# VH-VL binders against q54qk4: the designs that were tried, part 26

Target 1, 195 residues: q54qk4
Amino acid sequence: MNLSEDVLKGIETLSDEKLINDSVFKHIIDTCFLVILKKKTESDLFDNKAVSSVDTIALKQTFSAFIVFILESMKINYDQSSISDLLEEHKLSSSRIDFISNYFKEYRVAIRKHLSVTNFHFPHIIDVNWRLDLFMKSNAVEKLNTPVYLINLTTEQEENVKGKVQFAATLDQLQDLVFKLRDAQKQIERSSIKS
Below, E stands for the ipSAE of ESMFold2; O stands for the ipSAE of OpenDDE; V2 stands for 0.75 times the mean of E and O plus 0.25 times the DockQ between their complexes.

## First folded at step 10 (VH-VL; framework fv_nisevokitug)

Design i03 (at its last look DockQ between E and O 0.36; V2 from the best seeds 0.00; counts 0 for: pae E 12.1 > 2)
Fold by OpenDDE, look of step 10:
Structure i03 (fold): chain C 195 residues (1-195), chain A 120 residues (1-120), chain B 108 residues (1-108)
Amino acid sequence: as target 1 above (195 residues)
Amino acid sequence: QVQLVQSGAEVKKPGSSVKVSCKASGGTFSNYAISWVRQAPGQGLEWMGGIIPIFGTANYAQKFQGRVTITADESTSTAYMELSSLRSEDTAVYYCARDREPSTDYFDYWGQGTLVTVSS
Amino acid sequence: SYELTQPPSVSVAPGQTARITCGANNIGSKSVHWYQQKAGQAPVLVVSYDSDRPSGIPERISGSNSGNTATLTISRVEAGDEADYYCQVWDSSSDYYVFGTGTKVTVL
């Protein structure tokens, strides 16, 4: 199975027992499977005291990587032995491999069923358009005597499959959003340097 | 689907030890935490501790630390709770319990309970 | 330690609504679960924090929490609802499961 280096690095992070203790490990793996099964959300990853000792970026990266691993494995119906071999290659302990393998076995049918009817791929933003909105009323966005803009994000799920995300924002709100995105970018860049 | 079957009632002397077993069936065993909860006569439920079998590490309520040992045998899908230095106040029904799904913080499955009587 | 406080007893007439409270600091921010325990039996989960109602549990039984109080509501109470009820949370600070003191519900 061809996984990206980032995904493989994320998997390897799960082998670091100093960084990821057994409690954190279990929580990450549990959450990944439950998120895929639409029983939990990514935010639930942080609803555990155990993860407080782990860098947030590292945790997110590891989580994301493992999600991809699960989905790709399920997509190609990767057998248990191959899963174990891959994990062993990336230096996970036998107990952790068994832990993961058990969940693969337990949730294989359910996840594959979900994959057959649900798209787990996230769209990419490929374009941004905006206009002044004189008619929209929103308690959350509208400020007195402040222009409100309608923002349209064009997204692409797959090649030639486009979608749109629309939201309203004041100039100040947009500036705040940009700031937060820039902050995220910086954090991601920092993480990339460490990896 | 999952069933937890516990060992039978015990009568013990003060100062002795008791070991209660909990056999799981109908599902996977290794990945799910088994907890022990006791209930003294006419009293409420009290969490004692739990174990994740595949890792073999247990956590305990502070009240029982040093006196309780929780173990698991994956080959037989059985969890054990051993309580030492028994006292009269340890007289209770002891339950094993498990969650239905990973990372839940509640118990869907319960054993039938094991009465442990400590009397001189 | 984190403690959950319940009234010792609640009496209710058949057909009426029973409300059992579970009090703790900021319990409204926690996932609160409820168990029913009939005499001589193991506890049974009747309410979880999520929308997934346990199998066999009637819609008459529901849970809510806000502020410092969680509440189990049993509507149209029947004789079969007579039992002890326990609230339960997981305390993240101690990594312990914490049960309430329990409430005996008597159907008059």
Scores: ipSAE 0.470, ipTM 0.729, lowest interface PAE 1.2, mean pLDDT 89
Fold by ESMFold2, look of step 10:
Structure i03 (fold): chain C 195 residues (1-195), chain A 120 residues (1-120), chain B 108 residues (1-108)
Amino acid sequence: as target 1 above (195 residues)
Amino acid sequence: QVQLVQSGAEVKKPGSSVKVSCKASGGTFSNYAISWVRQAPGQGLEWMGGIIPIFGTANYAQKFQGRVTITADESTSTAYMELSSLRSEDTAVYYCARDREPSTDYFDYWGQGTLVTVSS
Amino acid sequence: SYELTQPPSVSVAPGQTARITCGANNIGSKSVHWYQQKAGQAPVLVVSYDSDRPSGIPERISGSNSGNTATLTISRVEAGDEADYYCQVWDSSSDYYVFGTGTKVTVL
């Protein structure tokens, strides 16, 4: 699981039973799961007497971190034992781990269904290999030598399924491909700046 | 699937205590808050307090603080509410209630109610 | 403390529409839940989160919540709808679970 340091820090805050007492803990976990299911909003996090004693910045950071944890766990289909091991590694008590595990059991199917309509992931290019081969064409009159590059793209999908995309291209075809990729990159950059 | 079954009706003298039980069946007990809600004759619903069994801690409505004790026994899947120093205005039906999901916002499952009558 | 005010009674003819109000300052910023309680029975949840219906609750029972008023609407009222109705919110500045004063619906 590839979680940022900020996310891991927020998860470890859930182990601090002096800062996050049991009432606050239950509220945070419940709100995280229900926000993902669109049954609550972030404002519901603060509408609880128990959280009034908790620093607002720490509360928001922990809330955000645990939402990321839930979503990432669903994305990689983490099983219950893996979830428990990770939480134990980050110092959560057995009672808190059991509480969280029961929420995953209760809501896993509903969250997976909700996410399935937005869960498409493009195969990612993880390696590029190429070599130069000469293609020779002949006909009754002429002999041609045109350099041809064999391009191999190694891809990986979320489920650790590796694939290959292999094609042959002349130098002209490869330059055209590079031009089209640069144009697509510029379109993506303009979209991210506007949003 | 989840069912809450409460102990039977009780008649009590002023100044005594009553302990009402609420046995849960048909599901996980430890993570679900069990609340107690009372209803005096001809009156509305009033939340008294609740407990999350796995944590063993209870929260109480301000009105009942100091007179009510709520506990849970995970081995029997049973919650208890004890109200002390009973007086005539404590005559009411006492309900236990919980959510179908691990939530604290509303009550989807209710016990049948326990009538407690306080009279001399 | 946060108080939810309901009319004490509403009378409605069969087949007509009953509207039960639940008033409080800025109740539109809260999630409102509704319970039906028939005589001698425990309450039953009929609406959660302003407008969501639990499984088994007919479409003719609906809810809305805006401004200072939440409303439970029962269309095509039947004799079996005769009951007391309570709104409820969760409020951290109060005793968490706050119930409305209750409305007795009488089907004429």
Scores: ipSAE 0.000, ipTM 0.520, lowest interface PAE 12.1, mean pLDDT 80
ESMFold2 (binder alone), look of step 10: mean pLDDT 91; pTM 0.929

Design i04 (at its last look DockQ between E and O 0.33; V2 from the best seeds 0.00; counts 0 for: pae O 5.7 > 2)
Fold by OpenDDE, look of step 10:
Structure i04 (fold): chain C 195 residues (1-195), chain A 119 residues (1-119), chain B 108 residues (1-108)
Amino acid sequence: as target 1 above (195 residues)
Amino acid sequence: QVQLVQSGAEVKKPGSSVKVSCKASGGTFSNYAISWVRQAPGQGLEWMGEIIPIFGTANYAQKFQGRVTITADESTSTAYMELSSLRSEDTAVYYCARGEPSTDYFDYWGQGTLVTVSS
Amino acid sequence: SYELTQPPSVSVAPGQTARITCGANNIGSKSVHWYQQKAGQAPVLVVSYDSDRPSGIPERISGSNSGNTATLTISRVEAGDEADYYCQVWDSSSDYYVFGTGTKVTVL
């Protein structure tokens, strides 16, 4: 199986019993499978007392990595022994490997069925366009007498499968968004250095 | 499909111990949390503790800390609850219940085990 | 300790709607679940906050949660709905599962 270094690192994080205790481990794994099955959302990952001790970025990275692992494993119909071997190679304990293996066994058919009819890949932003909206009035939360811009994000989930996300923003709102994104980027970079 | 089958009724004397079993079938065992909940006659439900079999770690309600021991045998898919230093107020129906790892509810219950503590 | 308070009893005529309340501080921010317990039987999950309706549970049974009160609603009550009902939450502070005091629903 060809997994990226980032995904493998995320899997290895699951072997760190100091950082990821049993309760957190259980929650992460369970949440990943339930998210894939559309029973939960990513936000549910943080709805647990046990995760309060874990860095948010690290938790998100680990979660994302394991999602990819599950999906790729299911895509190629990776057998249980191979899954176990891979996890062992990345230093997970026997109990945690068994825990994961049980989930794979339990949900294999359901997830593969979903994969056959749906795409679980997250879309990527591939283009950004904007224009001044002369007709849009500011709502109560926007500053009066400020230009409003319509932003169009072009997304791509698969080759030649494109989507669009549209939103309106004032210049100040846009600047705030950019600032927050940059902040997020910095935090991610810091987390990557620690891992 | 999933079933939890508990051991039979028990009659115990004060000061003694009781161990109730809960055997799971029809699904996986190790990944799920098994809780014990008791109900005194005519009273409500009271959570006692839980175990995650694959990890072997148990969590107990403070009220029962030091007096209750919850264990699990993965090879037989059976959870156990042992309550020591029994008192008359421990007379109750004891239930095992299953929850998924990331859920905070119980979707399957045992049939209950009546434990009577009397002199 | 976190405590859930329910009325001891609710009486309802057939065909009417029964409402069972579960009160606690800021319960509206918690996932509240409900169990039905018929005489001599184990509890049965009838409402889960974040899950599909349990198998065999009629649409007549629903849950809502707001502020300091969660409510189980049983519409078009039938004789078979006579039971004890318990609300339940998980308390993050103690890591305990907490049950309500229970409500006896009597169908007149």
Scores: ipSAE 0.022, ipTM 0.592, lowest interface PAE 5.7, mean pLDDT 87
Fold by ESMFold2, look of step 10:
Structure i04 (fold): chain C 195 residues (1-195), chain A 119 residues (1-119), chain B 108 residues (1-108)
Amino acid sequence: as target 1 above (195 residues)
Amino acid sequence: QVQLVQSGAEVKKPGSSVKVSCKASGGTFSNYAISWVRQAPGQGLEWMGEIIPIFGTANYAQKFQGRVTITADESTSTAYMELSSLRSEDTAVYYCARGEPSTDYFDYWGQGTLVTVSS
Amino acid sequence: SYELTQPPSVSVAPGQTARITCGANNIGSKSVHWYQQKAGQAPVLVVSYDSDRPSGIPERISGSNSGNTATLTISRVEAGDEADYYCQVWDSSSDYYVFGTGTKVTVL
């Protein structure tokens, strides 16, 4: 299995028990599997009690990385021991590995069936819109007292398939995102092969 | 088809402890938070705490911190609630309850276990 | 110490509308869930996330939440609606689940 450096870093973030406690961990993994199964949307990532104290950008990055991990594991038909070995290599505790493994066991058939009837490719970002709002309403999170930016990404999976990705971030979170995107761009420029 | 089946009614003396079981069937046990909720006679519902079985760490309501212990046994798909230093005001029906993943509500409930504390 | 206050009782004639309130500071910022409990039975979820209805719950049962008040509305009340009703939230400041004080609905 060949996962990008960003995906592997996002997976390793799941091992940081001070940043991502067990309740947050459960929420992230639950939501990843349920989104793939079309039972939840990514907006549900932020509307749960478990994520009230976690940096929204970090949460989104880890969520995206784990989604990729699930999908790639299904594409190459990774067995349970291979999944466990990869997660151990990236410092996840045995209880967190077992949590993930239980979901792979439970949902492997359903996910494989879904992938067979759904043509999945990573959507491309083609437009960005944003606005500043003084308040953020959430079903699971108490109202915030700080300014929040609402970001809307227009995506395209292939020429005819459009989508929207929406998330909320504070100024500090956006600055960190921009910094990380610039760092990622620099890494791509250093190692990239033009096409 | 998730079912939660609890242990039977108990009569206890003040100062003793009680341990109520909650056996889950019909689905994965280890990944799901199990909550304990009690209801004294003629009173409302009161959340006591929860556990995610695979992690083994429980979160307790402040009122019960130090008197309640919530545990889980993955091999038997059973959660336990133990309440110590019982008083007459601990007489209640004790429920275990579970929600769907990533929810803040409880859509599966055990039948309840009556614990009576009397001398 | 987040508390959800409900009226102790509501009496409603058959065919009329029962409104059950759940009051707390800034409850409109929280997701409110509602349970029906009949005598001798475990609670049953009837509304989730302020206004969502689980499968099998009739459309005449609805919910709303804004400001300091969440409301469960039972339209065209039937005898079978006679029960205790509880609101519930998760409180982020305490990381606890909190139930309301409960409302007994009596169908006259």
Scores: ipSAE 0.337, ipTM 0.646, lowest interface PAE 3.6, mean pLDDT 82
ESMFold2 (binder alone), look of step 10: mean pLDDT 93; pTM 0.947

Design i05 (at its last look DockQ between E and O 0.45; V2 from the best seeds 0.00; counts 0 for: pae E 10.7 > 2)
Fold by OpenDDE, look of step 10:
Structure i05 (fold): chain C 195 residues (1-195), chain A 120 residues (1-120), chain B 108 residues (1-108)
Amino acid sequence: as target 1 above (195 residues)
Amino acid sequence: QVQLVQSGAEVKKPGSSVKVSCKASGGTFSNYAISWVRQAPGQGLEWMGEIIPIFGTANYAQKFQGRVTITADESTSTAYMELSSLRSEDTAVYYCARGREPFTDYFDYWGQGTLVTVSS
Amino acid sequence: SYELTQPPSVSVAPGQTARITCGANNIGSKSVHWYQQKAGQAPVLVVSYDSDRPSGIPERISGSNSGNTATLTISRVEAGDEADYYCQVWDSSSDYYVFGTGTKVTVL
């Protein structure tokens, strides 16, 4: 199985018992499986006091990494031995390996069934176009006769499968968005998952 | 399918300790949290704590912190609850409970209960 | 600490509808579960808010949740419905399972 370095680093984070105690570990793993099974959402990852001590970005990265791990493992129908070996290679304890392996055993069929009918991959933004619209009434700001930018995001779910996301924003809103994105970028750069 | 079978009734003196067992059968054990819930006569249900057997770490309600110890033996699929420094107000039926799924926040399966009587 | 408050008792005639409330701050945002406990028996799960109906539980038993009140509804009440009922949540702030104070349902 070919996993990205980022995914592998996320998996390795699960071996850090100082950063990820047993309670946090279980919560992360439970949430991953529940999200894949469409019983919870990513927002539920933060609905536990245990995770309050963990950096938010690190937690998100670890969560995302493990989601990918589960999905890829299920996609290729990775056997239990191989799963265990991979996790062992990335320094997870025996108890944590067993914990994960048990979930794989119990939910393999269910998850594979879900994968056959659903796609858990998020689209990527591959292009951005914009124009100025002087006549557009923005529902978000409720301002009349205010210049509004119409933004078109081109997304790609799979190869040659493209989508579009459209939204309107004032200059101030765009500036705020850019600021938030830059802030997120900085936070990601500051945070490391066993890197 | 899953059954939880608890040890028999206990009569204890104040200041002593009691250890109640809960044996699980009919399913997996290691990943499932086992909770202990007690009920005093004529009173409501009170959660005491839980353990995840595979990790061996327990979480306790604050009220019982320092006085209750929950353990598990994976080889026998048995959970234990030990309560020390017993008082008359500890007289209750003690239940072990478990969810159908390892990550549920409710209890599908219950033991039959163990009456613990604390009397001088 | 997070607390769930229930009325101590509810009386209902056969064939009528019993409603048992469970009150707490913002309980509408939580998964509320309900248990039935008959005399001398262990509790039985009758409503799991976010899951399918438990096996053997009749459709006339249902749960709802909104605002600061969760409600267990028992329609077409029968003599066999006489029991204590408890609401229950998992509180993420304390990492505790919290039970309601319990409600005794009497069938007249």
Scores: ipSAE 0.577, ipTM 0.785, lowest interface PAE 0.9, mean pLDDT 90
Fold by ESMFold2, look of step 10:
Structure i05 (fold): chain C 195 residues (1-195), chain A 120 residues (1-120), chain B 108 residues (1-108)
Amino acid sequence: as target 1 above (195 residues)
Amino acid sequence: QVQLVQSGAEVKKPGSSVKVSCKASGGTFSNYAISWVRQAPGQGLEWMGEIIPIFGTANYAQKFQGRVTITADESTSTAYMELSSLRSEDTAVYYCARGREPFTDYFDYWGQGTLVTVSS
Amino acid sequence: SYELTQPPSVSVAPGQTARITCGANNIGSKSVHWYQQKAGQAPVLVVSYDSDRPSGIPERISGSNSGNTATLTISRVEAGDEADYYCQVWDSSSDYYVFGTGTKVTVL
């Protein structure tokens, strides 16, 4: 399994029992699985009093890392012992490893079914990169020197068939895009897949 | 399918405590939150708290913080709810309840209920 | 605290449709679950996630949720539908599991 250094660091954060107590740990794991099954959103991660004491950047990094871990584990069909061995290597306690392993055991089939439907017909965004360009110039543009973000979406249509979508957007256009994506996410939450 | 079987009805005096048990069978126990919900005669449902057995840590509704203690014994697949400093207002049916999946926000499985009567 | 308000009672003739409301600010952004409780029995889940029907629940029981109102609909009401009905959400700013005030459905 080829996980980035940032993903591995995020997973190792789950081993820090002083930063992430058991209540927070359960909430993170539950929310990760529910988001993959389209039952919750990222905003639900922050809807818990226990997480108010946790650094929000660390919380988001850990959440994102564990989602990547789940998805990659399903893609390569990691068995329960392989999942346990990886988590042990990254310092998780036996009780936390058992907690995670039981989730994989119970929901592997439902997640695999959901992923197969999602990946059948449409490219999926698997990475986002951006940079800000303050001095973009165009002879046809009425607003010279407007800050412009250059956005690169890495997509995957089939296993290992990658594509790129690149576009430029002003801050106002990005804000509108984020608003529309949040609206679409809410509409997806209203539909549910039950086992 | 999961079954939740609770201990029998109890009659208690004001100021005492009661401990109700909830034995789970027919599934895994460790990852699934067990909640306690009570219902006074003629009244609605009221969530009291939960425990996740593998961690042994409970969360309590604010109203019951300090009076309720929820525990679990993984070796017997049994959860317990103890309510102290009983008052006549605590007369109710006490249910244990559990979801079908660890990440659900609802309760598929309910115990049969335990009537606790507090009277002098 | 987040409160779910239901009408205390609904009366309906057999064969007609009963609609039970569950009101709260922005309840449409939450997943609403519904329980049926007959006299002397534990609650039974009849709708999950606004509109999903657990196995064994008849198709004439359905749910919806938008805006400030979630609704449980029982079409072609039968005598066996006479029960108390509770809505429920999970709310992180409250005590997590919040039940509605309850609605007694009476079949005339």
Scores: ipSAE 0.006, ipTM 0.531, lowest interface PAE 10.7, mean pLDDT 80
ESMFold2 (binder alone), look of step 10: mean pLDDT 93; pTM 0.948

## First folded at step 11 (VH-VL; framework fv_nisevokitug)

Design j01 (at its last look DockQ between E and O 0.01; V2 from the best seeds 0.00; counts 0 for: pae E 11.1 > 2, placed apart)
Fold by ESMFold2, look of step 11:
Structure j01 (fold): chain C 195 residues (1-195), chain A 120 residues (1-120), chain B 108 residues (1-108)
Amino acid sequence: as target 1 above (195 residues)
Amino acid sequence: QVQLVQSGAEVKKPGSSVKVSCKASGGTFSNYAISWVRQAPGQGLEWMGEIIPIFGTANYAQKFQGRVTITADESTSTAYMELSSLRSEDTAVYYCARGREPFTDYFDYWGQGTLVTVSS
Amino acid sequence: SYELTQPPSVSVAPGQTARITCGANNIGRKYVHWYQQKAGQAPVLVVSYDSDRPSGIPERISGSNSGNTATLTISRVEAGDEADYYCQVWDSSSDYYVFGTGTKVTVL
């Protein structure tokens, strides 16, 4: 999972039981999930007397961070154990982890349905094909006698709805792409469960 | 509209070679891969190879490496397939084919086919 | 070495529906194209990208592809549908253009 330092800091604030007591914590979590489903607004949290003692800036940062966490967790289809492991890494107590995990379990289907009709999802790559060819077309360059790989990605946005992404790359460009993908994989391993 | 017209039927002896032509008309020739596909009597379709005329380079199916030569002449918009060391198993109809676009993974346009009979 | 397997033949009565299968491991992850070939003629593309019909192909010819099987469906079969049918994929680890084994459709 690629979360910014600010988002991770906001999640860790939920572990500070002196700053955010259990009553405030429950209101934050409930409002985050229901705002995504458009069943509550930010006013349902920020105008609540139960949270009036918490610094408004800290509250807003934590609320925003947890919204991002929910959305990223749905985007990469994070399972319950992965969510629990990440929250434990950021010092949340077992009871707070269980509370959050129960919200994911209850609302996962509803949030995915809502995101599929209101937000963009990246298609999944399900196949890769290539062809070695000796030309490059662009508005900027002459045709070259340099090996160029035509890469075809077969994608799937939803069950049995396929797409095609096609691009051309030199060997150097493919090597750079591989380095970038390996770097991205290292970031995912930092954020997700290892087998 | 693009049309592919092939040379006429041929009868060949085992051990000889055959060269089939495929003339393209009604569109751009040089940037589009021209493929050769054969079909033995009562059998299925079998891809043999391709050429992109502007580069003059060909790709061959593994089965035909060393026996097939595919060439193109941009000035006449004509592709050629030559198969050497003919044997009875090479008796087939030979088609040229191409897609509508340079990077299609299927064939929109087919020649009429050229029957090559290898008989002693 | 990606190979596409089709039944050798399918017999259907006029007006009925013919279904021609094309089997391979995870073929649903690839785009499948279909050709019709009548006796003595060159193949004609009838379906591209699993389910798209080129101009001039009747709506009663359709395709689908999922899992390990792609299927060409010919509804309201006519005598003129009697032909050989081939599926085809692109596969970079094979010889690029991979054709199925072919299916002869006989109209009874």
Scores: ipSAE 0.000, ipTM 0.496, lowest interface PAE 11.1, mean pLDDT 82
Fold by OpenDDE, look of step 11:
Structure j01 (fold): chain C 195 residues (1-195), chain A 120 residues (1-120), chain B 108 residues (1-108)
Amino acid sequence: as target 1 above (195 residues)
Amino acid sequence: QVQLVQSGAEVKKPGSSVKVSCKASGGTFSNYAISWVRQAPGQGLEWMGEIIPIFGTANYAQKFQGRVTITADESTSTAYMELSSLRSEDTAVYYCARGREPFTDYFDYWGQGTLVTVSS
Amino acid sequence: SYELTQPPSVSVAPGQTARITCGANNIGRKYVHWYQQKAGQAPVLVVSYDSDRPSGIPERISGSNSGNTATLTISRVEAGDEADYYCQVWDSSSDYYVFGTGTKVTVL
C-alpha cells in the first residue's frame, strides 16, 4: 500500500503512548471510524477531556493520517494480516494493533459500502481558476520578485453549498502540486470503487 | 444478535461483597466497552463504571471509587462487577450494558439484570 | 457533576402526543439518547444520536435537541407506550455516562 510519509508518520504517532495515552488512542480510533461512517463529525474529536493534553495540531494530523489509512486500506480491501504488519512496522503495541484490527473487522463491510455509494464529507472541487501576479508579496513565498500564481478553487460540500479555497504558489510549488495531483489521478484511475 | 446474559439473583449481608457476571455472545467483545448500571427499587438508572476488555482498564463513577471493581475475561467474553462493603442502599437490580458500536456513548444491548438484595 | 432533569410523570390520552423533556446546561450540544423501560424489564434504546433507528422502534418515537432541553416525542400514543423513559448523555468533562431522573408515562 502506497501511503505518504506524512500519513505514515501520523500512524507512527499512535505508537507514542506518552503522547497518545490509551484514552486518547481509543477516542481517536473510534472517532475516525465513526466519522467515515458519517455518525460523528470531526469536531467530535475534540469533545473529550483526554485530548486536552495533546497538541491540537498533532491530534489533527494523527486523525487525518489515520482516516487516510482506513480509507486506503478499505479501498484495496487490505487483509487483517497486512494491516497488522503495517502497524507493527510502525511500532504500535500488540494491544493497539489488536484494537485497530478489531475495528477493521467490525466495520469493513459497512465502510466499503459507504465508499461505494457516498463521498466523504469532504468538499469537492468543482471549478478552478488562476491568475499570475507579478507583484504580490506573500509571506508564504520566500523568493522576492518571483511571479506568483493565485489559485482559486471552487468547492461544493452539498448541493448548493459552495466554498472557496484560495492560495498562492510559485512555479516550483505549483509544479510540485501538479505532480502530486497527477499521481493521485493515476491512483484514482486504478481504483475499482468508482466502477 | 448480541446478547448479554447475567448471573442470578444474590442475597447478601451488610459488609459483604457481591460479584456479578455478564457473558456476551453474538458479536465481538474486546473493543466494546461494557458498562454496569444499577437501579434501586422505584428509582432511576445509575451508571457505575465501564471496562474495555482489550485494555483491561476500567473507569468508575466517583461515587463508587474504591468500592467497585470491574473486570473482563476476553477468553470467555465475560465481564464482572464486584461491589464490596455492601449496604442496604446497594439493594438494586444491576445491569450490564454495551453500545451498538465500539466505544459509543449509548447502550444498545442490555443484560436481563441481576437483583442484589442486601439485608441483615 | 452534570445532571439531567426530567419531569417525574407525564399523562397522555390514547392517540395524543406525549412529550418528555430532559433539561441540562447546553444539552443541545450533546448527543442525547433515550431509553424505554417497561415494568420488570431492562431498558431499551428507543432514540440514538445517529440516523439509524433502533430495530423495532416505531417512527412515532422521535427525539429533538436544542438549547438546554432535549425532548422525546411519542406520537399517536398507545397503551403499550406506558413505561419509564430516561434520557442519557456522555459527559466529556467527567467521562461519565449520565442518565436523566426518569419520567413515568401513563396512558389514560
Scores: ipSAE 0.022, ipTM 0.598, lowest interface PAE 4.7, mean pLDDT 87
ESMFold2 (binder alone), look of step 11: mean pLDDT 93; pTM 0.950

